VH-VL binders against q9nrl2r1430to1533. Designs and how they scored, part 58

Target 1, 104 residues: q9nrl2r1430to1533
Amino acid sequence: GGVHELSAFEQLVVELVRHDDSWPFLKLVSKIQVPDYYDIIKKPIALNIIREKVNKCEYKLASEFIDDIELMFSNCFEYNPRNTSEAKAGTRLQAFFHIQAQKL

## First folded at step 23 (VH-VL)

Design p3c
Fold by OpenDDE, fold request of step 24:
Structure p3c (fold): chain C 104 residues (1-104), chain A 123 residues (1-123), chain B 107 residues (1-107)
Amino acid sequence: as target 1 above (104 residues)
Amino acid sequence: QVQLQESGPGLVKPSQTLSLTCTVSGYSISSGYYWHWIRQHPGKGLEWIGSIHRSGDTDYNPSLKSLVTISADTSKNQFSLKLSSVTAADTAVYYCARTDYEWGTFRFGLDVWGQGTTVTVSS
Amino acid sequence: DIQMTQSPSSVSASVGDRVTITCKASQSIRTYVAWYQQKPGKAPEPLIYDASSLQSGVPSRFSGSGSGTDFTLTISSLQPEDFATYYCQQWYATPYTFGQGTKLEIK
């Protein structure tokens, strides 16, 4: 049901945030640190934004929640080459997410 | 206090496999973010060999001629390095080191080092 | 691979001097730089992480700065125990390359 699904989303976000590979994803990329980021990434998103959407009950379907998480990873891999620390962290975190998402 | 200690044979013949172990004390390998091997040829600078993440994910320096294998044994709180088919160019002091994680931040750097072990490749 | 060009290769200074050494990356690497100190016959010791964060136990006379491609390690007032070789390292992408080192010698 909706209540159970919402709780599952909340729990999954908590687990993602607590993961040691969450550091690239906790908040939006800084324009100061990465000036060209927003020239490339047109739909920026981060775990804090996703958490807020969960709290506001903006996700009516699990697929919508999953889409935002996958967008977050997609942005990371689009901007960061495979051998970067961010991409490596993203790869591991995404794998973790895919395992946990099976519970949804 | 976290301590790292390298161990293994100090002499290896050419074409053989160099094998080293890093024993970690005062800290669980499973709690570390990355565990690294670095070497230093006599009188030269530092060279990153490779690393293993707590998940088992490995990264190696592609510039090395030898095949690099890094593994971890959590039961022994150790991680190891293997270099296959070594040559004189692999003669160096070998260090193991740690990169740790602070919540929300990747602490980019090697914050704890072993004392190093000398490995000589010679016939 | 990302190249870390360290300068100078060697520098002579006196106790009390302000010393600055530089590391230039071949591409932008954000703030993902660490600095180390190595004395003869010893393992390197960490000084700075994430370009400007001082490692625990390191004297405050050491500082790091920079972002993008240009990074600096500064010793505000050189002490006798600071004569050593210093290395930078980038953590932006594998392989995590080092600078070639800077040997700080007594003038």
Scores: ipSAE 0.907, ipTM 0.956, lowest interface PAE 0.4, mean pLDDT 95
Fold by ESMFold2, last read:
Structure p3c (fold): chain C 104 residues (1-104), chain A 123 residues (1-123), chain B 107 residues (1-107)
Amino acid sequence: as target 1 above (104 residues)
Amino acid sequence: QVQLQESGPGLVKPSQTLSLTCTVSGYSISSGYYWHWIRQHPGKGLEWIGSIHRSGDTDYNPSLKSLVTISADTSKNQFSLKLSSVTAADTAVYYCARTDYEWGTFRFGLDVWGQGTTVTVSS
Amino acid sequence: DIQMTQSPSSVSASVGDRVTITCKASQSIRTYVAWYQQKPGKAPEPLIYDASSLQSGVPSRFSGSGSGTDFTLTISSLQPEDFATYYCQQWYATPYTFGQGTKLEIK
């Protein structure tokens, strides 16, 4: 809902973007570099898309915002094995997100 | 200018623990992304031993996982390697190295290396 | 574990020659390859990260290319200081494995 909640979503997204481990999540995965990605991941999402949705006030509930962020991590762990650099970054960024989400 | 320097014993007996320290100068280890230990066996190539992330998370080569510990001491600007139960197969030149960070870019690689320290395991 | 296979194992070349070294991964690793140069008795030095990006201070005669499984390091005009052993390393997944090396010798 309110103006303060939308400002909190914006602040949280900015913190995620600035985090060291944001590099796999800034933009959608390239189909050219990863040809089979979109055969496996049916609901792709990335931080730039989430940030645009915040800016356009498309999130009506905090749960909708949280769900998109968690979907982003779920996609990462579904596509990438545990020992990959992407999955390791996702694990750390998700942990950071959980701490920051308590501030909502 | 960042410099890395390995230190530790050059000779270790079988079954003992090898302990090495990497001293970082000109740069804070808390500012780095990853810190690594690499070794190079005589007549063989390079082997990644393990890494410590700035968060404290560690990753180890599965071939060494139960035998290796990597830790960091930010107050001394050092990170360390312990390798337990060594054998002659652990004879190598040991390097410490850094992975630098650049926001928004995949920049994994070893951009700064120590000079290396030779460790011989023999009776 | 991801195997990185370099070829050739050695190459003999003259100053001014164009030299190409390849590295093949046992599975797709995107562009997550670094290249290093090592001279005898010295630590390796970085050349390339992310398959094609030059490390700071590396001469422009060095270039890298590739994605997926096939990667190439090229030296466009060989200089006397380029005679060394070259290694690739993948950064896609732990353990972060190296190729076995390519020795570049003067002819």
Scores: ipSAE 0.776, ipTM 0.912, lowest interface PAE 0.6, mean pLDDT 92

Design p3f
Fold by OpenDDE, look of step 23:
Structure p3f (fold): chain C 104 residues (1-104), chain A 123 residues (1-123), chain B 107 residues (1-107)
Amino acid sequence: as target 1 above (104 residues)
Amino acid sequence: QVQLQESGPGLVKPSQTLSLTCTVSGYSISSGYYWHWIRQHPGKGLEWIGSIHRSGDTDYNPSLKSLVTISADTSKNQFSLKLSSVTAADTAVYYCARTDYEWGSFRFGLDIWGQGTTVTVSS
Amino acid sequence: DIQMTQSPSSVSASVGDRVTITCKASQSIRTYVAWYQQKPGKAPEPLIYDASSLQSGVPSRFSGSGSGTDFTLTISSLQPEDFATYYCQQWYATPYTFGQGTKLEIK
């Protein structure tokens, strides 16, 4: 993407990371804490990975960036029931993301 | 320092609505992660009633027979509890409490508590 | 709902003793457990968060451990002020349930 888009991606990732509900998404899920996670989730992703992709200019389209963010949330909701703390955080963070993404 | 203080009537008649307010000082409720209500029936253990996130998102204990409503007023730096159609089973000490967030980590726990307020449901 | 089975319900001990209290969750809850101390007529006070993190101001003789389903609160050397009721609580899913409590009494 263009310089402007890249900067927008960077800024959005920063905002997501700084959000109080980012804690389930900062890093990949621990296999020690969740032994069966990677048996269920086949395309794991986290904000640190997305940030790295942004820094490496791997996103050529906004849609690609958005797809990865949505995948991150999709994974959360696929694995975690709605009443879990992770799912609750994810729901709020996703709502925040959707508002911010309109600016892209 | 952060302080929480419960307030409201100590006596409520059956079938009426119990209303309590938690006043927070030394800290903005809009900065907190979760704000909670917990109660303790005389001589019994602790029971989580519900919570409100700083965004306004609420969660309630489905085991409670009374209808629970938790709300926040950022202008007053308060959050409130309402229990409708109370019975003697709702007689308890009611606590408000906080869960805070440290960057990168949700601090799982209630780190600040009010002193509690006794509510008796009686005719 | 997730059940937190706390044991024992009561325990008698002497000053200087090592005391262990356990909470067993009905399902895996990662490390999302907190521990509290409550003295008669007082509000609970936080001891441990996230299973093993000591709250600020809490004496180092208190420690928490565990993950998954089994969690432990340990007092390495009991002091007179430690006689109280202790509760665990899970934060994995709503409702955020408590254990039944453990009353620690002086022998």
Scores: ipSAE 0.903, ipTM 0.953, lowest interface PAE 0.4, mean pLDDT 95
Fold by ESMFold2, fold request of step 24:
Structure p3f (fold): chain C 104 residues (1-104), chain A 123 residues (1-123), chain B 107 residues (1-107)
Amino acid sequence: as target 1 above (104 residues)
Amino acid sequence: QVQLQESGPGLVKPSQTLSLTCTVSGYSISSGYYWHWIRQHPGKGLEWIGSIHRSGDTDYNPSLKSLVTISADTSKNQFSLKLSSVTAADTAVYYCARTDYEWGSFRFGLDIWGQGTTVTVSS
Amino acid sequence: DIQMTQSPSSVSASVGDRVTITCKASQSIRTYVAWYQQKPGKAPEPLIYDASSLQSGVPSRFSGSGSGTDFTLTISSLQPEDFATYYCQQWYATPYTFGQGTKLEIK
């Protein structure tokens, strides 16, 4: 989209990255540290990848941008049990995202 | 310099509610990541009671979940523990502690502890 | 709940010795382990987080290692101030359980 829409996607990604619960989502999960992750999660994605796609204007619609971010959270909840530190961070960051996404 | 100090009664009768307050100085509790309560039974190991996240989300040890409440008062820079229906088994040294945040890092741990306060549950 | 089992329960050693304390988790917890030192009558103090990262101000003779279920704390050359009880704690999932402790005593 337009100049204001691209600025809105970039600002939202920046706010997500700055959030203190972003730590599980900044980069793709390490295969070395978590060997079975990519056996279970088939569409991996992380904030650095989403940010790159915004920078390259790869999102045509706000829904495409939202879908990638929701995929990121869905992967977290699929791999990580509810009581884990990762899932707790994901729950809080997703709630923050839903509030911020109302601006789109 | 960040300091944590526990306060509250040292003696509590069975079936009463244990109430403790942790006063934080040199640091705003709204800037912290998690704030915890830990206890240590006489001559024994450490037990995590629960924590409060800066968002207000709480997590409690399942063995205590129906009995425990942790809350924060940012205007007083304090957070508190309430443990209801205490028994002699709740006799322990109680600590408050912090988990700080370093962006981009998994730094979970208790980087600052209070000095501890002894609570005895006795008739 | 994830159990954290420390070994040995106590160690008797001399100044200058190398000491290794182990902590075993009942399931994989990645690297989400912290280590603490506690002296009698005092609160625990942090040593290590994330299995191997030294807390600020901790002497370099302390090191940590491990991933998955098996973790170690090593003191490369014991000093008189290192005689204390050591605890591990997992941070993978609530409840954030501690090991039962390892008492390090002077010989």
Scores: ipSAE 0.719, ipTM 0.891, lowest interface PAE 0.7, mean pLDDT 92
Fold by OpenDDE, fold request of step 24:
Structure p3f (fold): chain C 104 residues (1-104), chain A 123 residues (1-123), chain B 107 residues (1-107)
Amino acid sequence: as target 1 above (104 residues)
Amino acid sequence: QVQLQESGPGLVKPSQTLSLTCTVSGYSISSGYYWHWIRQHPGKGLEWIGSIHRSGDTDYNPSLKSLVTISADTSKNQFSLKLSSVTAADTAVYYCARTDYEWGSFRFGLDIWGQGTTVTVSS
Amino acid sequence: DIQMTQSPSSVSASVGDRVTITCKASQSIRTYVAWYQQKPGKAPEPLIYDASSLQSGVPSRFSGSGSGTDFTLTISSLQPEDFATYYCQQWYATPYTFGQGTKLEIK
């Protein structure tokens, strides 16, 4: 990817992190708090990991970056019932992401 | 200082609609995370009725028999509660309250409450 | 719905006593628990959020602990103004249910 594309990924991650519904996604889920999480979710990911990948220029295509973000939301909805606080936050954050991703 | 104040009729007849408004001062509704309605039947505990998120998304307690509607008016910095077809079981003190967000951490709880308003359902 | 079973329903204590109130959730709810104090004829006031975080302005004699299903509110040394009814609430999933309350009375 080019310099401009990389900057777009960085900016989008910043916007996601600053969003008030980002709290379930800032870091990986704690195995202490949720002992069975990693028995269910096989490809865990979080915004701090995605940000690190962006900083290391690991995303060559916008589709690769989008795939990781969508995986993050998919994991949330796979593990958390829709009436949970995490799922509710995830639903709103994903909607925000989909709007912003159109600019990529 | 952030303040919440409930307002509405203190007496409602059975089968009518209970309507309450929470007026928020010193803080924009659009800046809050969740806005809630809670009630307390005489001599009983607290019951969560429902909430509205700043985005407009609503959540309601399915245990309530009445149809619950919560809405927000950002221009007036108010949010409202409507309970349809009320009965004597809806007699209670009604509170509005806030849940705020601190960056990086959702502060799970109601940090600011209104003083409450008494609503009596009677013929 | 998630049930919050609060115990005891009532307790008598004296000034200076250590008081402990417990809430048990019907399922694991992480640390998503708040505690409130309510005096007669008044609105509830916040004490604890996220199981163990003290709300601003609340005396340090109040503390919260717990994770998963078992949660505790502790008053280390009871003061005269602490006689009231206390409630826990879970924030894991809607509806955000309360415990049935604990009335703390003077012995």
Scores: ipSAE 0.907, ipTM 0.955, lowest interface PAE 0.4, mean pLDDT 95
Fold by OpenDDE, fold request of step 24:
Structure p3f (fold): chain C 104 residues (1-104), chain A 123 residues (1-123), chain B 107 residues (1-107)
Amino acid sequence: as target 1 above (104 residues)
Amino acid sequence: QVQLQESGPGLVKPSQTLSLTCTVSGYSISSGYYWHWIRQHPGKGLEWIGSIHRSGDTDYNPSLKSLVTISADTSKNQFSLKLSSVTAADTAVYYCARTDYEWGSFRFGLDIWGQGTTVTVSS
Amino acid sequence: DIQMTQSPSSVSASVGDRVTITCKASQSIRTYVAWYQQKPGKAPEPLIYDASSLQSGVPSRFSGSGSGTDFTLTISSLQPEDFATYYCQQWYATPYTFGQGTKLEIK
């Protein structure tokens, strides 16, 4: 049901945030640190934004929640080459997410 | 106090496999973010060999001629390095080191080092 | 691979001097830089992580700065125990390359 699904989303976000590979994803990329990021990434998103959407009950379907999480990873891999620390962290975190998402 | 200690044979013949172990004390390797091997040829600078993440994910320096294998044994709180088919160019002091994670941030750096172990490749 | 060009290769200074050494990356690497000190016959010791964060136990006379491609390690007032070789390292992408080192010698 909706209440149970919402709780599942909340729990999954908590687990993602607590993961040691969450550091690239906790908040939006800084334009100061990465000036060209927003020239490339047109739909920026981060775990804090996703958490807020969960809290506001903006996700009516699990697929919508999953889509935002996958967008977050997609952005990371689009901008960061495979050998970067961010991409490596993203790869591991995404794998973790895919396992946890099976519970949804 | 966290301590790292390298161990293994100090002499290896050419074409053989160099095998080293890093024993970690005072800290679980399962709690570390990355565990690394670094070497230093006599009178030269530092060279990153490779690393293993707590998940088992490994990264190696592709510039090394030898095949690099890094593994971890959580039951022994150790991680190891293997270099296959070594040559004189692999003669160096070998260090193991740690990179740790601070919540919300990757602590970019090697914050704990072993004392190093000398490995000589010679016939 | 990302190249870390460290300068100078060697520098002579006196106790009390302000010393600055530089590391230039071949591409932008954000703030993902660490600095180490190594004395003869000893393992390197960490000084700075994430370009400007001082490692625990390191004297406050050491500081790091920079972002993008240009990074600096500064010793505000050189002490006798600071004569050593210093290395930078980038953590932006594998392989995590080092600078070639800077030997700080007594003038």
Scores: ipSAE 0.906, ipTM 0.956, lowest interface PAE 0.4, mean pLDDT 95
Fold by ESMFold2, fold request of step 24:
Order: sequence, then C-alpha cells, then structure tokens
Structure p3f (fold): chain C 104 residues (1-104), chain A 123 residues (1-123), chain B 107 residues (1-107)
Amino acid sequence: as target 1 above (104 residues)
Amino acid sequence: QVQLQESGPGLVKPSQTLSLTCTVSGYSISSGYYWHWIRQHPGKGLEWIGSIHRSGDTDYNPSLKSLVTISADTSKNQFSLKLSSVTAADTAVYYCARTDYEWGSFRFGLDIWGQGTTVTVSS
Amino acid sequence: DIQMTQSPSSVSASVGDRVTITCKASQSIRTYVAWYQQKPGKAPEPLIYDASSLQSGVPSRFSGSGSGTDFTLTISSLQPEDFATYYCQQWYATPYTFGQGTKLEIK
C-alpha cells in the first residue's frame, strides 16, 4: 500500500533485524552448509528478501507482509527440531514479531 | 573484566537440595544471551546441566529435568542452580558460564567460566 | 541426545610437534562445535567456536576445522603451556553435550 504503511513495514523489519534472535533469519540458508535444506523447504525466505520487497513496494496489503514473515518462521520450525538453537531463536523472534505486528 | 564466581555450600547431605549462586561482576546478566551451569565429576568429563536465556526461558539436561531449576535475579546480578534429591553421584566441581552474542554470527560457546566450586555429597 | 566422541583419549608429543585431536558427532550438527582447553585444577578456557573461529586472545597455532559430523582441533607447533585436556562441545541441540576429553601430555 500507501507511504505510511510502507514506513511501518520498514520499521518492523528493522526491529526484527536488530533483535538478538534474528541470526538464523538474516539471509537465506546456505545450500553448501545445509545441503538438504532446499529439498525440504520449497518457499525459502529471509529478512533481507522481505526488506527488499518492502523497499520495492511489493506488498499491497499488511496481510501479504505478515504472510511472508510467518512463512519465514514456519520454514524454521519445519526444518529444525524444537530443541535446536535455530528453533529456539525462531520461537522467541516470532513472539516478538507478534507483539510488534499489532502496531500495523 | 567480566568475572563469574560460584558460591554455596561445599558439603550437602544425600536427599537434600544443592543450591548454588553465580555472581556476575563487570557485566549485566540482562545483557547476556545465555547463562549456564556445567559440572565435572571426579575423574570424568564435563556435563551441561542447563541454561537460562535472558528472556527467562530455561533449558535443562533431560537426565536432570525434574530435579533442576535455574533462575536469575537481575537486581542482584546473579543466577542460581537448585538440584534436588542429591546423591553421591552429584559430587562434582560446579561451574557457571556465559554464552555471549555477536550480531549476525553463530557464536555459541562458553566464552567465560567461573572458577568452579567443589560440592561433595556425603553423610 | 547427540553423542560427541573424541579421539585419541590421550596423546604424548614433543614441543614443536603438530597435534590433531578429533571429535565425531552422532548426527550432523552443521558447524556448531566449540573447543576448550582445561589445565589441571583450573576451569576450562575457550579456544574455538563455530568449528573454526578462533576465540580472541587464543594463539594462532590453534585452529579448528570440520562440518557435519567430523571435527578437528589442530595445534601446529606444540608449546610447553599446551599441556592440558581438550574438550569439544556441540551447540546444535540441547542437551549441549561435551566430548569425553583428550589429554595432551608433553615430553
């Protein structure tokens, strides 16, 4: 949408990126480090990609923006068992996101 | 300049609760990422007991799950271990330790350790 | 639980030697391995995190490598102060298990 909505999306993405539990989500998972990731996760996404989509005005509705962020977390929990360091970070960052998203 | 120091009784009787405190100096525990308890049995290797995240979330070794509690008191800059129903098998050197954080990097590890405190479980 | 198996259990070497210690995980743990040095009567000290990254202040003769299940710690030119026991620890999933240790004896 509008200019005001794009500013809100950017502010939320910046808050997510600055969060200490953002480390698994900053960029797409490396196929070299994790060879089977893209066999399991068919719609990969990360914060750098979401931020670029905000910059390019590719989100028409807040729901589209929220869907991409929730997809990011869903991918994390699909690939990573809950006792992993990756999934623990995802759980905390998702909780933070839910609080921040109510500002939209 | 960050220092961790364990404190608590050196001798505990079987079936009692072992209670240890880690006092952190030169650093706020609310700024840390994870805080851990580790033990080392006589003549044996190291065992991770559990940790507390700065959010208050805890993780425990499943072998100790119902026996262990880790908590933090940010006003005293301390975190604590309680291990209930101890036996002679819990005799060990107990360490507190920190996992710190660098934004954008996976930096898990125990970058600062306390000096350790010996706990003996005996009648 | 993820098992971390170190080898050898002990090694005897001379000053100047190259020493390699290995750690094998029971499943793939990416690069999520740390290494520690423990001298008698002292707390462990960190050496390596994330398989190959050197902790600040650690001499450059220490290095780490590996990914997946197989990891190594190498001391390129052994010094007298390197007499210690060395441990690996995985950070992929709780419980964050240690290897059993490798005792390095210097002649």
Scores: ipSAE 0.747, ipTM 0.902, lowest interface PAE 0.6, mean pLDDT 92

Design p3f
Fold by ESMFold2, fold request of step 24:
Structure p3f (fold): chain C 104 residues (1-104), chain A 123 residues (1-123), chain B 107 residues (1-107)
Amino acid sequence: as target 1 above (104 residues)
Amino acid sequence: QVQLQESGPGLVKPSQTLSLTCTVSGYSISSGYYWHWIRQHPGKGLEWIGSIHRSGDTDYNPSLKSLVTISADTSKNQFSLKLSSVTAADTAVYYCARTDYEWGSFRFGLDIWGQGTTVTVSS
Amino acid sequence: DIQMTQSPSSVSASVGDRVTITCKASQSIRTYVAWYQQKPGKAPEPLIYDASSLQSGVPSRFSGSGSGTDFTLTISSLQPEDFATYYCQQWYATPYTFGQGTKLEIK
């Protein structure tokens, strides 16, 4: 949408990237390191891709932006058991996101 | 220079609660990513007891889950272990340790350890 | 729980020897392995994190490698101060389990 929404999307994604639990979500999972990831996760997404979509004005509604971020967390919890370091980081970052998203 | 120092009673009776404190100097515990308790039985290997994240979230070894509590006191720059209903099997050297933070990196490991404190559980 | 199996349980070697210690995980853990050195009566000290990254202040004769399930710690030229017990630890999932240790003794 509008200029203010695009600035809010950028601000939110920057806050997510800066969070200390962002490390699993900065880039797409490597097929070489995790060969079966893309057999299980059919709609991969990461913070660098979401930020690129914001930069290209690909989000027309706030709901589309929120849906991509929630997809990122859903992928994490689908692939990773809850006792993994990846899933623990995802749980904390998602909680932070929910607080920040109230401001949209 | 960051230092970790365990403190607490060295002798505990069976069925009592073991209470240990780790005092951190030269570093704020709020700056660390995870803080851990590890133990080592006499002449044997190492066992991870649990950890506390800087947010206050805790993770415990399932073998000890209902018996263990880890907490932090930022004002004293300390974190603590309580292990309830101890038996002779809990006799060990207890260590506190740190996992450091580095943005964007998987740097999990125990980069700083306390010197260890010996706890004996006996009648 | 993820089992970390170290081999050998002990090794006898001379100063100057190249020594390799292996750690095998019961499932794939990516590169999420740390290595520690422990001398008698002392706390363990960090050597390696993330399978191959050398901890600051650790001598360059120490190196780590591996991914998935098979990991190695190598000492390229053994020194007198290297006689100790070595442990691996996985950081992929709780409980963060250790290997049983490898005791490195003077021949």
Scores: ipSAE 0.733, ipTM 0.898, lowest interface PAE 0.7, mean pLDDT 92

